VHH binders against Serine carboxypeptidase-like 19 (SCPL19). Designs and how they scored, part 30

Target 1, 268 residues: Serine carboxypeptidase-like 19 (SCPL19), of Arabidopsis thaliana (Mouse-ear cress) (q8vzu3)
Amino acid sequence: SLLVKSLPGFEGPLPFELETGYVSIGESGDVELFYYFVKSERNPENDPLMIWLTGGPGCSSICGLLFANGPLAFKGDEYNGTVPPLELTSFSWTKVANILYLEAPAGSGYSYAKTRRAFESSDTKQMHQIDQFLRSWFVKHPEFISNPFYVGGDSYSGKIVPGAVQQISLGNEKGLTPLINIQGYVLGNPVTDKNIETNYRVPFAHGMGLISDELFESLERSCGGKFFNVDPSNARCSNNLQAYDHCMSEIYSEHILLRNCKVDYVLA
Short names: E, the ipSAE of ESMFold2; O, the ipSAE of OpenDDE; V2, 0.75 times the mean of E and O plus 0.25 times the DockQ between their complexes.

## First folded at step 19 (VHH; framework vhh_8h63_2)

Design g3 (from f2 with R27F D112E; at its last look DockQ between E and O 0.01; V2 from the best seeds 0.00; counts 0 for: pae O 10.2 > 2, placed apart)
Fold by OpenDDE, look of step 19:
Structure g3 (fold): chain B 268 residues (1-268), chain A 124 residues (1-124)
Amino acid sequence: as target 1 above (268 residues)
Amino acid sequence: ELQLVESGGGLVQAGGSLTVSCAASGFTFDDYAMGWSRQAPGKERELVAGITWEGSTYYADSVKGRFTISRDNAKNTLYLQMNSLKPEDTAMYYCAAHIYYGLPWRTAEYYEYWGQGTQVTVSG
């Protein structure tokens, strides 16, 4: 592990404690997971500990650190080809919590696998790997074992976080050590049930006034309330969904207050 | 093993219509954004259309209003309905998959998996 005292783009020493490092997981140690650990700026010994899992999957959790709930953010909105300046955030969760930003699975950020097979991942595998990572990490950081522990994440991590929590709990029940003081989890803009979410897009759009009452009624009638995996033979439903798509064409579906741009806003 | 198998290509007259399909296997289809790319002789591969698991769609300017991308997750199948075909639409059409949320799924560069393609030829 490494204590990071300064960062390119940030003037002077960091006013918070940042640790980075690798944890080997798997029986053969074929996976090396990289992490950023920011200690609470208030009381590290008593404040909660949260592992943060950025979605994707495969996106670096540095995005959590720099774009979500971490203590740093880029100054300005545009990259000009030089080292981007950094500033402290005012609403950082690290003000009251220790946050462990994990880059997982292998291939995310600086995390890697030593074999081709080890690069293969699944949601279930990732849940197990997170538990393994934590068990190993806590061994090296015993001072945090007793801290109330939470699992956090966003986006695709909605599929991972609850399962990871369950895996941690099961591990505890099985007598794995150290016992993790898991208290719960937090999700932001999570992916959950894709069918339910997809289906809700239509009534949501209607509720937000993005489509007319007439179109909504037509959609409900023709599609029978099912707006995903529509039978292509149902021409009326298909046509109404096309009309819906037309109404939504200039709107960013994941954030209706934003314009539908060619590039995903997560990368903007 | 992840597989994408395109079908439905063929010869069609200008102004005609054609539907190509992509059968997906070996992965959780509904977790992926899917897309159609095409490559004409002597040209680079370009993304023609994309669709997320949520149903959001993208179309290249060259095909907007003429092509429609859709998916059937129950059948693990991706479709591209092509109307008002033009000779310049002649190309090998490839099915592509993209798993990563937050990445630019509107760009062909970031699709991880590709099929073998189906040839579409539009005669003038």
Scores: ipSAE 0.006, ipTM 0.239, lowest interface PAE 10.2, mean pLDDT 89
Fold by ESMFold2, look of step 19:
Order: structure tokens, then C-alpha cells, then sequence
Structure g3 (fold): chain B 268 residues (1-268), chain A 124 residues (1-124)
């Protein structure tokens, strides 16, 4: 692995920790999966860890790093044939989470296979490979094994993301080590069902430490596990969702304290 | 043991033609992309042509339209037909194998195996 101190197109040294590397998959090492790892800027030792998967055409999981939720973005709208300038983004999920950006399957980005048979892919094979990747990665990064863990991705990853969660959970149940503290998944894509995505955003925000246990439990109690299309006459649920929305909006202001939001903020 | 053995180099007058070939052994030839690189004295090695197992081809701008890469999977042999040769084409020509599926095959960086090369000299 490599700890990256600078990137082409970004002025000066990176103000966040970036690691890149390969993990060998399988008994013979026939598949090498490349990753980018960005530590949380807040509290990497306790903040959630997420693996981000992007399976779209012509796009590697670096697309999550550069276009979705990572700490960098390309300046401008147009590729001009050279490495575009990079700048920090103020809305990165890596402000409060550790994120692995995995390039999978082989053929995505810098990930490769050493044989044609190993290069062949299926959804089921990919789900197993993600689990294998994580177990091996955690052996090399034991300081993160206890962190709450999530799988994330875009709409092209829609089957892979839940399937990987299932595969990780089954691996834990069967006694594969290290045990992974899997909490769930998130899908981020404008073409996904917004109601289903919203219903997972509240548990996701709780798992990332963006809202307090007290607020999350109040949301569960008052909203009945449904955080979208809420009955407007349900004042308890509505007020709790307003507190959630206010807490989340505070995170993006220049004065954001990354504090746990409490139920009394809602009830006052 | 993977082996690549080039042959067919020689001296050719400018404007002439030459075919170089590469015999491959020690791996499943028809599973991998193959390419030709060249290196003139004092210059960097340049990938001049590549071909995938599926038949997709790449040519450097310096040789496009003049060189043709092909492969015969039954003979485990890679070919480079060079036409309209120029003195600038004088170089050692190396057969190369791209054995890592998913890495770029249109640049020399990820070709991990090379032969000893065959000299092509184009006089003026």
C-alpha cells in the first residue's frame, strides 16, 4: 500500500490521509483489486467505515472519490486532455466517515486478473470477492475492525451492494475472521427510489454518528421505521424529522459543530 | 516459463517492407493481448502496435497506416507487417505480452514480458 501525500492537479500536500493499494483475492492470487482509502477527518478511530462501490459504464470506484462523496472534485465542467485541476469539496462524507473506494470487479480502474477465467465475472462472484477483499484488508488494518461498517454504492451497484452485505453477514455467521461490524448499506443515485433511499438515510446518519442515539430512537418510536411519506398529522414524527433535517443542514454550514443532535432540540 | 522469440529483422531500403514475427511459448497465447515495442539508441521504448485476444488493435501515430499487427493463435505467433519504412523506423523491435486483464493495453507500462528483440535497419 501507499500513503499518498500529493496528487496531480491539487495544489500542495493533501490535507487528508489517502492510502492506495492492492489486495490479492483467491488462493493463487489470480485477482488484484485496487482501492483508495480516505480516513475520516473527524475521528477515524471511532467513525464509521464504508466501502463504496461504483459499477457504472466506463467508471471506476474512483468516481465515488471524485464525483460523489469524497474530499476532492475536478474544477470545471470539461475535460481538456490533461489532468484537470482538483479542489477540496465542503460536502464530503469523509468529513465524518472512513471510506474505502474499491475498484471491482477486475477490469474496473486499476483492478486486474492474471487469467481469463479469473477475469470472468458475475454478480455472485463479485459479492464473494468484496467479502474476501474486506477480510484481507482488515487483517492489514486491524485498527478499523471494530468501527461500524457500511456498504455503499450507486444505482449500477444496486444488486451488488445488498448482496455484499448479505455475503459479509453470512461470512460472520459461519465464523470467517476477522468479524466485520456490518450495520447496513446506502445507495446514492438520483435514479433510485427516493423513498427507499430516505428510509435508509436516517439509520445511515445514525451509524455515521451524525445524529445522537436519543434522536434516532425518537425517530424510530414516532415514525414507526418509516422516514418518508410521513402522515402530516403525526406531529411527533414530523418534529423529529425536522430536527434530523436541521441537524444535517448544520453539518454543511461554515459553523458546523459535528455534535450529536439530541431529542430536546426537537422538543424545544 | 513464458518465452517470446522475435525474428525477421534485417536491413531494408527506405520505402520498403518487412515482416517481423514473434514465437510465443509457456503460456496460453490466445488468452492475452500482445504488442510490439521498439527502441532506437538513446530513445525511450515505444509501443508501436497492440492486439487483443479478441482482435482489437492499437497503433502509435508514428506508424498508423503503415504497420499492421496480426496474430495466428494456432501457431502461437504474433506478426508485424511494416510497409513504407522510413529511416526513423530503425530500432530494435520487441515482442511483448500483456498478461494482466483489466490494465491498459494501449501503453507500454503494463507489458510485463519482452523478447530479446530483432533489429530492423532502414537505410536511406
Amino acid sequence: as target 1 above (268 residues)
Amino acid sequence: ELQLVESGGGLVQAGGSLTVSCAASGFTFDDYAMGWSRQAPGKERELVAGITWEGSTYYADSVKGRFTISRDNAKNTLYLQMNSLKPEDTAMYYCAAHIYYGLPWRTAEYYEYWGQGTQVTVSG
Scores: ipSAE 0.171, ipTM 0.606, lowest interface PAE 4.2, mean pLDDT 76
ESMFold2 (binder alone), look of step 19: mean pLDDT 80; pTM 0.809

Design g4 (from f2 with T52D; at its last look DockQ between E and O 0.01; V2 from the best seeds 0.00; counts 0 for: pae O 11.7 > 2, placed apart)
Fold by OpenDDE, look of step 19:
Formats: sequence, structure tokens, C-alpha cells
Structure g4 (fold): chain B 268 residues (1-268), chain A 124 residues (1-124)
Amino acid sequence: as target 1 above (268 residues)
Amino acid sequence: ELQLVESGGGLVQAGGSLTVSCAASGRTFDDYAMGWSRQAPGKERELVAGIDWEGSTYYADSVKGRFTISRDNAKNTLYLQMNSLKPEDTAMYYCAAHIYYGLPWRTAEYYDYWGQGTQVTVSG
């Protein structure tokens, strides 16, 4: 592990404690997971500990650090080809919590696998790997074992976080050490049940006034209230969904206050 | 590994309609944003339609209002309904998959998996 005292783009020493490092996981140690650990700026010994899992899958958790709930953000909105300046955020969760930003699975950020097989990942595998990572990490950081522990994440991590919590709980029940003081989890803009979410897009759009009453009624009638996995043979429903798509074409579906752009806003 | 197999291509008259399908196997279909790209002779491959993990759609300007992309996650199948076909729609149509949130799925550049393609020919 490494204590990071300064960063390019940030003037002076960091006013918070940042640790980075690798944890080897797997029976053969063929996966190396990289992490950023920011200690609470209030009371590290008593404040909650959260592992943060950025979605994707495969996105670096540095996105959590710099774009979500971390203590740093880029100054300005445009990259000018030089080292981007950094500033402290006023809304950082690290003001009251220890946050472990994990780059997982292998291939995310600086995390890597030593074999081709080890690079293969699944949601289930990732859940197991997170538990393994934490068990190993806690051994090296025993002072945090007793801290109330949470699993956090966003986007695709909605599929991972609950399962990771379950895996941690199961591990505890099985007597794995150290016992992790898991209290719960937090999700931001999570992927959950895609069918339910997809289906709700239509009534949501209607509720937000993005589609007309007439179109909504037609959609309900022709699609039977099911707007996902529509049978292509249902021409009426398909046509109405096309009309819906037309209405939504200029709107970013993930954030209806934003314009629909070709580039995902996560990259903006 | 995800495998994609296109079908449904063929010869159709201008103004006609055609539906092409893409069967996915090897991994869960719902983990991917999906797209249809096409490549005409002497032209570059272009993304004509995309659908993300939650059903949001994208269409190239050239096919907007005429083509409809849809997915059936239960069947692991992607569809492209093509209406009002034009001779300039003649191309090999490829199914593509994109797995990562946060990357541009509205551009063909970032798709990770491709099928072998199905030929669509529109006669004038």
C-alpha cells in the first residue's frame, strides 16, 4: 500500500488521508484488485466504512472518487490538454465516512488478472471476489474491522451490491474471518430489475408530460401495459412504442432534464 | 463468451419491409447494450440503431422513422424492423453487443461483440 500525499492538479498536500494499494484474491492469487482508500475526515475510528463499487461493469472506482461522492473534483468543465486542476468538494461523503473505492472486476482501472482465465468475470464471481477482497483487506487494516460497514455503488453496481452484501453475510455465517460488521448498502441510480425499470419508462414519461395522454392510452391498450420484450408481431404496440421513442428521441432517458447525446454523460 | 448470429436478411423491393433478428448465446443477453450496424460495399460500417440495457433507443438519421430496434431478453434475441426500405439500405447487417455502462453505445466503435452478418438487398 501507498499513502498518497499529493496529486497532480491539486495544489499542495492533500488535506485528507488517501491510501492506494493492491489486494491479491483467488486461490492462486491470480487477480490483483486495486483500491483507493480515503479515511474519514471526521473520525476514522468510529465513522462508517463503505466500500464503493462503480458500475459498468468495468469502470474504475476513481469515478466515484472524482465524480460522485469523493473529496476531489476537477475544476472546470473542459479539458484543455494540460493536467486538469483538482479541487475539494463540499459534499464529499468522506467528511463523515471512510470510503474504500474498489476497482473491480479485473480490468477495471489498475486492477488486473495474471491469467486469461482469471480475467473472466461474472456478476456472481464479482460478488465473491468482493468478499475475498474485503477479508484480505481487513486483515491488513484491522483497525477498521469494528467500524460499521456498508457496501455502496451506482449504476450497474445495482446488480452487484446486494449480492455482495449477501455474500459477505454468508461468509460471516460460515465463520470466515475477520467477521465483517456489515450494516447495509447504498445505491445510486442503480440497475435493479431491468424489466420492471424498462416497463416503467412509459408511465414515467407520461407522468412527466413527455408523451401525450392519447399516446399513453394507446400504448396501454395495444401493449397491455407491458412495454418491454414486446412481441414483434404486435404491430400496434410496436408502432406505438416507436411513437414513444420518437417523443423521447431528444431526451436523455437516464436523466430527462438533459439532452440526448451520442456520448454517455458519464464520460462528459 | 457472447456469440451473435444474425438472420432474416434477403431481397426486398424498395418500399418494402423486412425484419432481421440476432440470436445471442453464451452469456445473459440483458447485460448488453445491443446495436445493428451495416456495411455497404465500398462504405464504412455504420451503426444504424442501438438499444441500451433499459430499452432506450438510438437511430441514425438515415433510418430514423423507418427502422425500429427492439430486444427480447427472455429469448436473447435482438430485432430490427425495417420499413420503407430504400436501395441505399442495401448492406450487410451486423448485430453487435456493448457491455459497459458509461461508454458510448451510440457509436459502433465501442461495441465488443459482432455477428457474421445477414445480407439485406433492396431492389430499386
Scores: ipSAE 0.007, ipTM 0.200, lowest interface PAE 11.7, mean pLDDT 90
Fold by ESMFold2, look of step 19:
Structure g4 (fold): chain B 268 residues (1-268), chain A 124 residues (1-124)
Amino acid sequence: as target 1 above (268 residues)
Amino acid sequence: ELQLVESGGGLVQAGGSLTVSCAASGRTFDDYAMGWSRQAPGKERELVAGIDWEGSTYYADSVKGRFTISRDNAKNTLYLQMNSLKPEDTAMYYCAAHIYYGLPWRTAEYYDYWGQGTQVTVSG
């Protein structure tokens, strides 16, 4: 692996920790998967760890790093045929989480295969490869084994993300080591309905410590674990979702990543 | 492991034509992207043409329209037909193989096996 201290297009040394490297997978090590790893800026030892999967064509894991939830973005108006300028984003999940950006399958970014058969892929093969990747990666990064772990990805990776969670869970049950402390998954979709996003993001926000245990438990009780397309006559669920929405909008607006929201109202 | 041997270089008059070839051995040839690179004294190595396992081609702007890459998988041989040659084409020409799948084959940096080269000299 390589600890990256600077990047072309970014002025000065990076103010965050970036690691890159390859993990060999497959029966004969015939696939090499490349990754970027950004440590949390808050408390990497205890903060959650997430693997971010990008499934779209021509847009590997670097899209998550540069355009979705990572610490850098291209400065859009200054490309003149030279190295594109980079700037820090005003919002990044890596302020409160450790994020591993995986280039999968082989052919994404710098990930490659040593044989033509290994280069051919399917959703099922990719799900197994993600599990293999993670267990090998954790062997080399034992300090992260106990961190709460999540799988995330964009809309192109929608089937792969839940399937990878299932493969990780099955591997744990079958005794594969190291044990991965899997807590759930999240899917991003810039055109997704708000209620659908809330159903996946509410447990994520709770796991990140962005909302209180009381608010999360109240959401679970009143909404029955379904946080979108709610019954309009269910006033308690609706009010709890409004409190959640208000809390999350305040966090994004004020960049207060450690503040927890509490339920502070009663519907009599 | 894969061995590449170039031949067919020589002296040619400006405006003339020349074919260089590359014999491959030691591995199956059919599954790899192949290319021709050149280097003149004092200049950086330049990938001038490439061809993948499905026959898709790449040409550098400096040779586009004048050079043609082709492969004969039955003979494990790569060819570069060079037409309308210029003195600027004078260089050592190297055969190269790109054996890993998923890395870019349209740049020289990802080619893993190289021949010894054949000299092409264009007078005039």
Scores: ipSAE 0.048, ipTM 0.494, lowest interface PAE 6.3, mean pLDDT 76
ESMFold2 (binder alone), look of step 19: mean pLDDT 80; pTM 0.806

Design g5 (from b1 with L103M; at its last look DockQ between E and O 0.01; V2 from the best seeds 0.00; counts 0 for: pae O 10.9 > 2, placed apart)
Fold by ESMFold2, look of step 19:
Structure g5 (fold): chain B 268 residues (1-268), chain A 124 residues (1-124)
Amino acid sequence: as target 1 above (268 residues)
Amino acid sequence: ELQLVESGGGLVQAGGSLTVSCAASGRTFDDYAMGWSRQAPGKERELVAGITWEGSTYYADSVKGRFTISRDNAKNTLYLQMNSLKPEDTAMYYCAAHIKYGMPWRTAEYYDYWGQGTQVTVSG
């Protein structure tokens, strides 16, 4: 792996820690998956760890880093046809989380396969490879194995994100080590993609520190552990989900790093 | 390991034709993209032609319409037919293999195995 201290297009040293590298996948090592790893700016030892998956042809994991939730964005004023100018954003999830940006499957970004068979992909194969990647990555990064862990990705990831969670859980059950402290997954930006609500979105927001312990406990109590497709007749659960939605909207409107959830919204 | 040996270079008059070939040994290249690159003194290395395992081809603008790349997987041999040769085609010509599926194959940067080269000199 490589600790990156500067990037073309960004003036001066990076004010965040960036690591890049490859992890070999498969018994013969016939797939090499490339990643970017950005440590949390707040408290990397205790903050959540997330792997971010980007779907769709022609969009590498650098798209997640530059255009979704990472610490960098293009400078609109200074593009000159060479390496794009970059600036630090105030809207990065990496201000409160450690994020792995994985380039998968082989053929995405810098990730490649050594055989034609290994280059061929399927959703199931990708899900298994993500689990293999994580086990190997954690061997080299044991300081992160206890962090709450999440799988995230954009909506074009299809079933890959929840399927990866399933593969990680099955791997833990089968005794694969290191055990991964999997807590859930998220698809898309929570405040901009309301139609992708899953049972893990609420626990994810709590684990990231985006909602208070009080709101999360109220949600768990009233919703019985079900946070999607909730029974509309369950008024207390519905009210708590509305409070959750309002809290997430306020965080997005100001900055993802700010906790703007007020106590008065717990009972809404 | 895959070993690549070029042959067929030499001196040729401008407007003439020449075929260079590349024999692979150690293992077959059936599943790899293959290419020809050239380097003249004082110039950067240039990928002039490439061919995938499926037969898709690439040619640099400087040689398009004049050069033809082909492969014979049964003989484990790559060919470059060069027609209408010009003095600016004078260079050392290198055979190369691209074994990293998913990396760009239309630039020399991601070719992993290289031969020692064969000299092509075009007079006049």
Scores: ipSAE 0.336, ipTM 0.691, lowest interface PAE 2.7, mean pLDDT 77
Fold by OpenDDE, look of step 19:
Structure g5 (fold): chain B 268 residues (1-268), chain A 124 residues (1-124)
Amino acid sequence: as target 1 above (268 residues)
Amino acid sequence: ELQLVESGGGLVQAGGSLTVSCAASGRTFDDYAMGWSRQAPGKERELVAGITWEGSTYYADSVKGRFTISRDNAKNTLYLQMNSLKPEDTAMYYCAAHIKYGMPWRTAEYYDYWGQGTQVTVSG
């Protein structure tokens, strides 16, 4: 592990404690997971500990650190080819919590696998790897074992976080050590049930006034309340969905206050 | 690993219609943003259409109003309905998958999985 005292783009020493390092997981140690650990700026000994899992999958958790709930952010909106300036955020969760930003699975950020086989990942595998990572990490950081522990994440991590919590709990029940003081989890803009979410896009749009009552009624009637995986033979439903798409064409579906640009926004 | 297999290509007259399909296997289809790219001889591969798991769509300017991308997650199949075909639409059409949410999916370079392609030829 390394204590990071300064960062390019940040003037002066960091006013918070940042540790980075690798944890080997797997029986053969074929996977090396990289992490950023920011201690609470208030009371590290008593404040909650959260592991943060960035979605994607495969996005670096540095996104959490710099774009979500961490203590740092870029000062400017434009990249000019030089080292981008950094500033402290006022809304950082690290003001009241210890946050462990994990780059997982292998291939995310600086995390890597030593073999092709080990590089292969699944959601289930990732859940197990997170538990393994934590068990190992806590051994090296025993001072944090008693801290209330949470699993956090965003976007695709909605698929991972609950399972990771379950895996941690199961591990505890099985007597794995150290016992992790898991209290719960937090999700931001999570992927959950995609079918339900996809289906809800229509009533959501209607509720937000993005489509008319007439179109909504037509959609409900013609599609039978199912707006995903529509039978192509249902021409009425298909046509109404096209009308819906037309209404939504200039709106970013993941954030309706944004324009539908040529590139996706990194929101979660 | 996700595998993609395109089908439905062929020879069609200008003004005609054609539907190409992409069968996905190996992983759950609904986790991916999907797209159709095409490559004509001597030209770069370009994204023609894209669709997210939420159903948001993108179309290249050259095909807007003529092409429709759709997906059936239950069948793990992606479709591209092509109407009013033009000779300039002649290309190898590739199915593509984008695996990372929030990343640019409206450009071909960010797709991680590709099929072998299906040839579409439009005669003038």
Scores: ipSAE 0.006, ipTM 0.237, lowest interface PAE 10.9, mean pLDDT 89
ESMFold2 (binder alone), look of step 19: mean pLDDT 80; pTM 0.815

Design g6 (from c4 with K100Y; at its last look DockQ between E and O 0.02; V2 from the best seeds 0.00; counts 0 for: pae O 10.2 > 2, placed apart)
Fold by OpenDDE, look of step 19:
Structure g6 (fold): chain B 268 residues (1-268), chain A 124 residues (1-124)
Amino acid sequence: as target 1 above (268 residues)
Amino acid sequence: ELQLVESGGGLVQAGGSLTVSCAASGRTFDDYAMGWSRQAPGKERELVAGITWEGKTYYADSVKGRFTISRDNAKNTLYLQMNSLKPEDTAMYYCAAHIYYGLPWRTAEYYDYWGQGTQVTVSG
């Protein structure tokens, strides 16, 4: 592990404690997971500890640190080819919590696998790897074992976080050490059930006034409440969905306040 | 691991039609956003069509109105119906997948899985 005292783009020493490092996981140690650990700026010994899992999957958790709930943000609007300036955020969760930003799975950020097989990932595998990571990490950071522990994440991590919590709990029940003081989890804009979420886009759009009552009623009637992966033979439903798509064409469906600019808003 | 295998390529005359397919295996197909890319000799690989989880489609301007991307989740198969083919459509066509939630219209580097490709040749 390394204590980071300064960062390019930040003037002077960091006013918070930042640790980075690798944890080897897997029976053969063929996966190396990188992490950013920011200690609470209030009371590290008593404040909660949260592992933060950035979605994607595969996005670096540096995005969590710099764009979500961390203590740093880029100063300015656009990259101009020079080292981007950094500033402290006023809304950082690190003001009251220790946050462990994990880059997972292998291939995310600086995390890597030593073999091709080890690079293979699944949601289930990731859940196990997170538990393994934490067990190992806590061994090296015993002072944090007793802290109330939470699993946090956003976006695709909605599929990972609950399972990770379950895996941690199961590990505890099985007597794995150290016992993790898991209290719960937090999700931001999570992916959960794709079918339910996808299907709800239509009523959501209607509720937000993005489509008319008439179109909504027509969609309800013609599609039978299923608005995704529709049978192409249902021409009426397909046509209505096309109308829906037309209404939504200039709107980013994942964030309706954003314009649909054919730009990926998910930061890698 | 998701495996992708393209098929259906061949030689076709200009103005003709061709359908290429991509068979997915190893994982459930429906969790992925899918796309078709093509690469002509001496040119960069380019995305030509994409389809989301819910079936929303995207097309490059060069193929819009001529190509149709579709998916059959039950068969774990992706399709690209190509109509009004032109010599400039000649390329190796690749099936691609990514598990990112959201739009499939990304640059090639964001796709996690690729097939070996199927050659489409359009004669003038």
Scores: ipSAE 0.007, ipTM 0.243, lowest interface PAE 10.2, mean pLDDT 89
Fold by ESMFold2, look of step 19:
Structure g6 (fold): chain B 268 residues (1-268), chain A 124 residues (1-124)
Amino acid sequence: as target 1 above (268 residues)
Amino acid sequence: ELQLVESGGGLVQAGGSLTVSCAASGRTFDDYAMGWSRQAPGKERELVAGITWEGKTYYADSVKGRFTISRDNAKNTLYLQMNSLKPEDTAMYYCAAHIYYGLPWRTAEYYDYWGQGTQVTVSG
């Protein structure tokens, strides 16, 4: 594992602790899963620990780090095929939680397999591999074994998240060590979770310059700062959310995500 | 146990053509992505072409339209056809295999099996 002190595009040393590394899993260690680990900025020894699972084609787990709940965001007025400047975000979950961002299955980001059979994936296999990953990771990070533990993920992780919780619970029952202090998971209906994610992502997109000041201010004014579970009869809030959704879909077609989230990294 | 042996290098006049080949042995050749890298004196290695086990290809911008990578899985042989050669193409050309499923195959840094190389020299 590596403690990362700086990142390209971020001015100066990181004001939070970032670790990256690989964990070997499988019968003969023929799968290598890559992760990013960000310690809580508040009290890492006692704060919750969460593993965050990001689904969707072409993304590494850095999508969770940058676009969901992590401490960094892109800053820039243009995209030129390199990583744009990075800045801290005001809404990071890592202000109060320790978060593992796992790249799974093999083929996601920098995670890989040493044989074609080990590379084959299924939802069930992924769920087992997440449990194997965690047991091995906790062996190397015993200081986090007792922290309250959660599994989280976005809407693309819909069945993987509860399945991973089930595998962790079953592993505990079978006597696998270390025992994982599983408390639950954060995953809902994709529509509902998308609305919750939108509340985190709207100010994020504004901070990155992806939506105009006018649109953001109109969203705040018409929606009252709450961009989920909106009253469908509130036409101004609904229209502004449609404009936001359209803007974000157009921007993603220009491939502003990090290069290592490209689809060709998941095909051998 | 994968072994790679290049051949076919030599001296060629600018504008000419040359084919280099790479014989693979020791493991199943057709399971892996394969590539050609080159290194000129004083320069870093550059992956100039790659080909997956399904036959999908990649070419560096410096060689697109001039070079063609191909593979013959029955003979366990990888080829690089080089046309319209320039003095800038002068380099040691290395055959390489990419054996890690899921890592980028369009850059040289994740190729872990290498041949000894064959010299290509373009005069004039």
Scores: ipSAE 0.229, ipTM 0.602, lowest interface PAE 3.2, mean pLDDT 75
ESMFold2 (binder alone), look of step 19: mean pLDDT 79; pTM 0.805

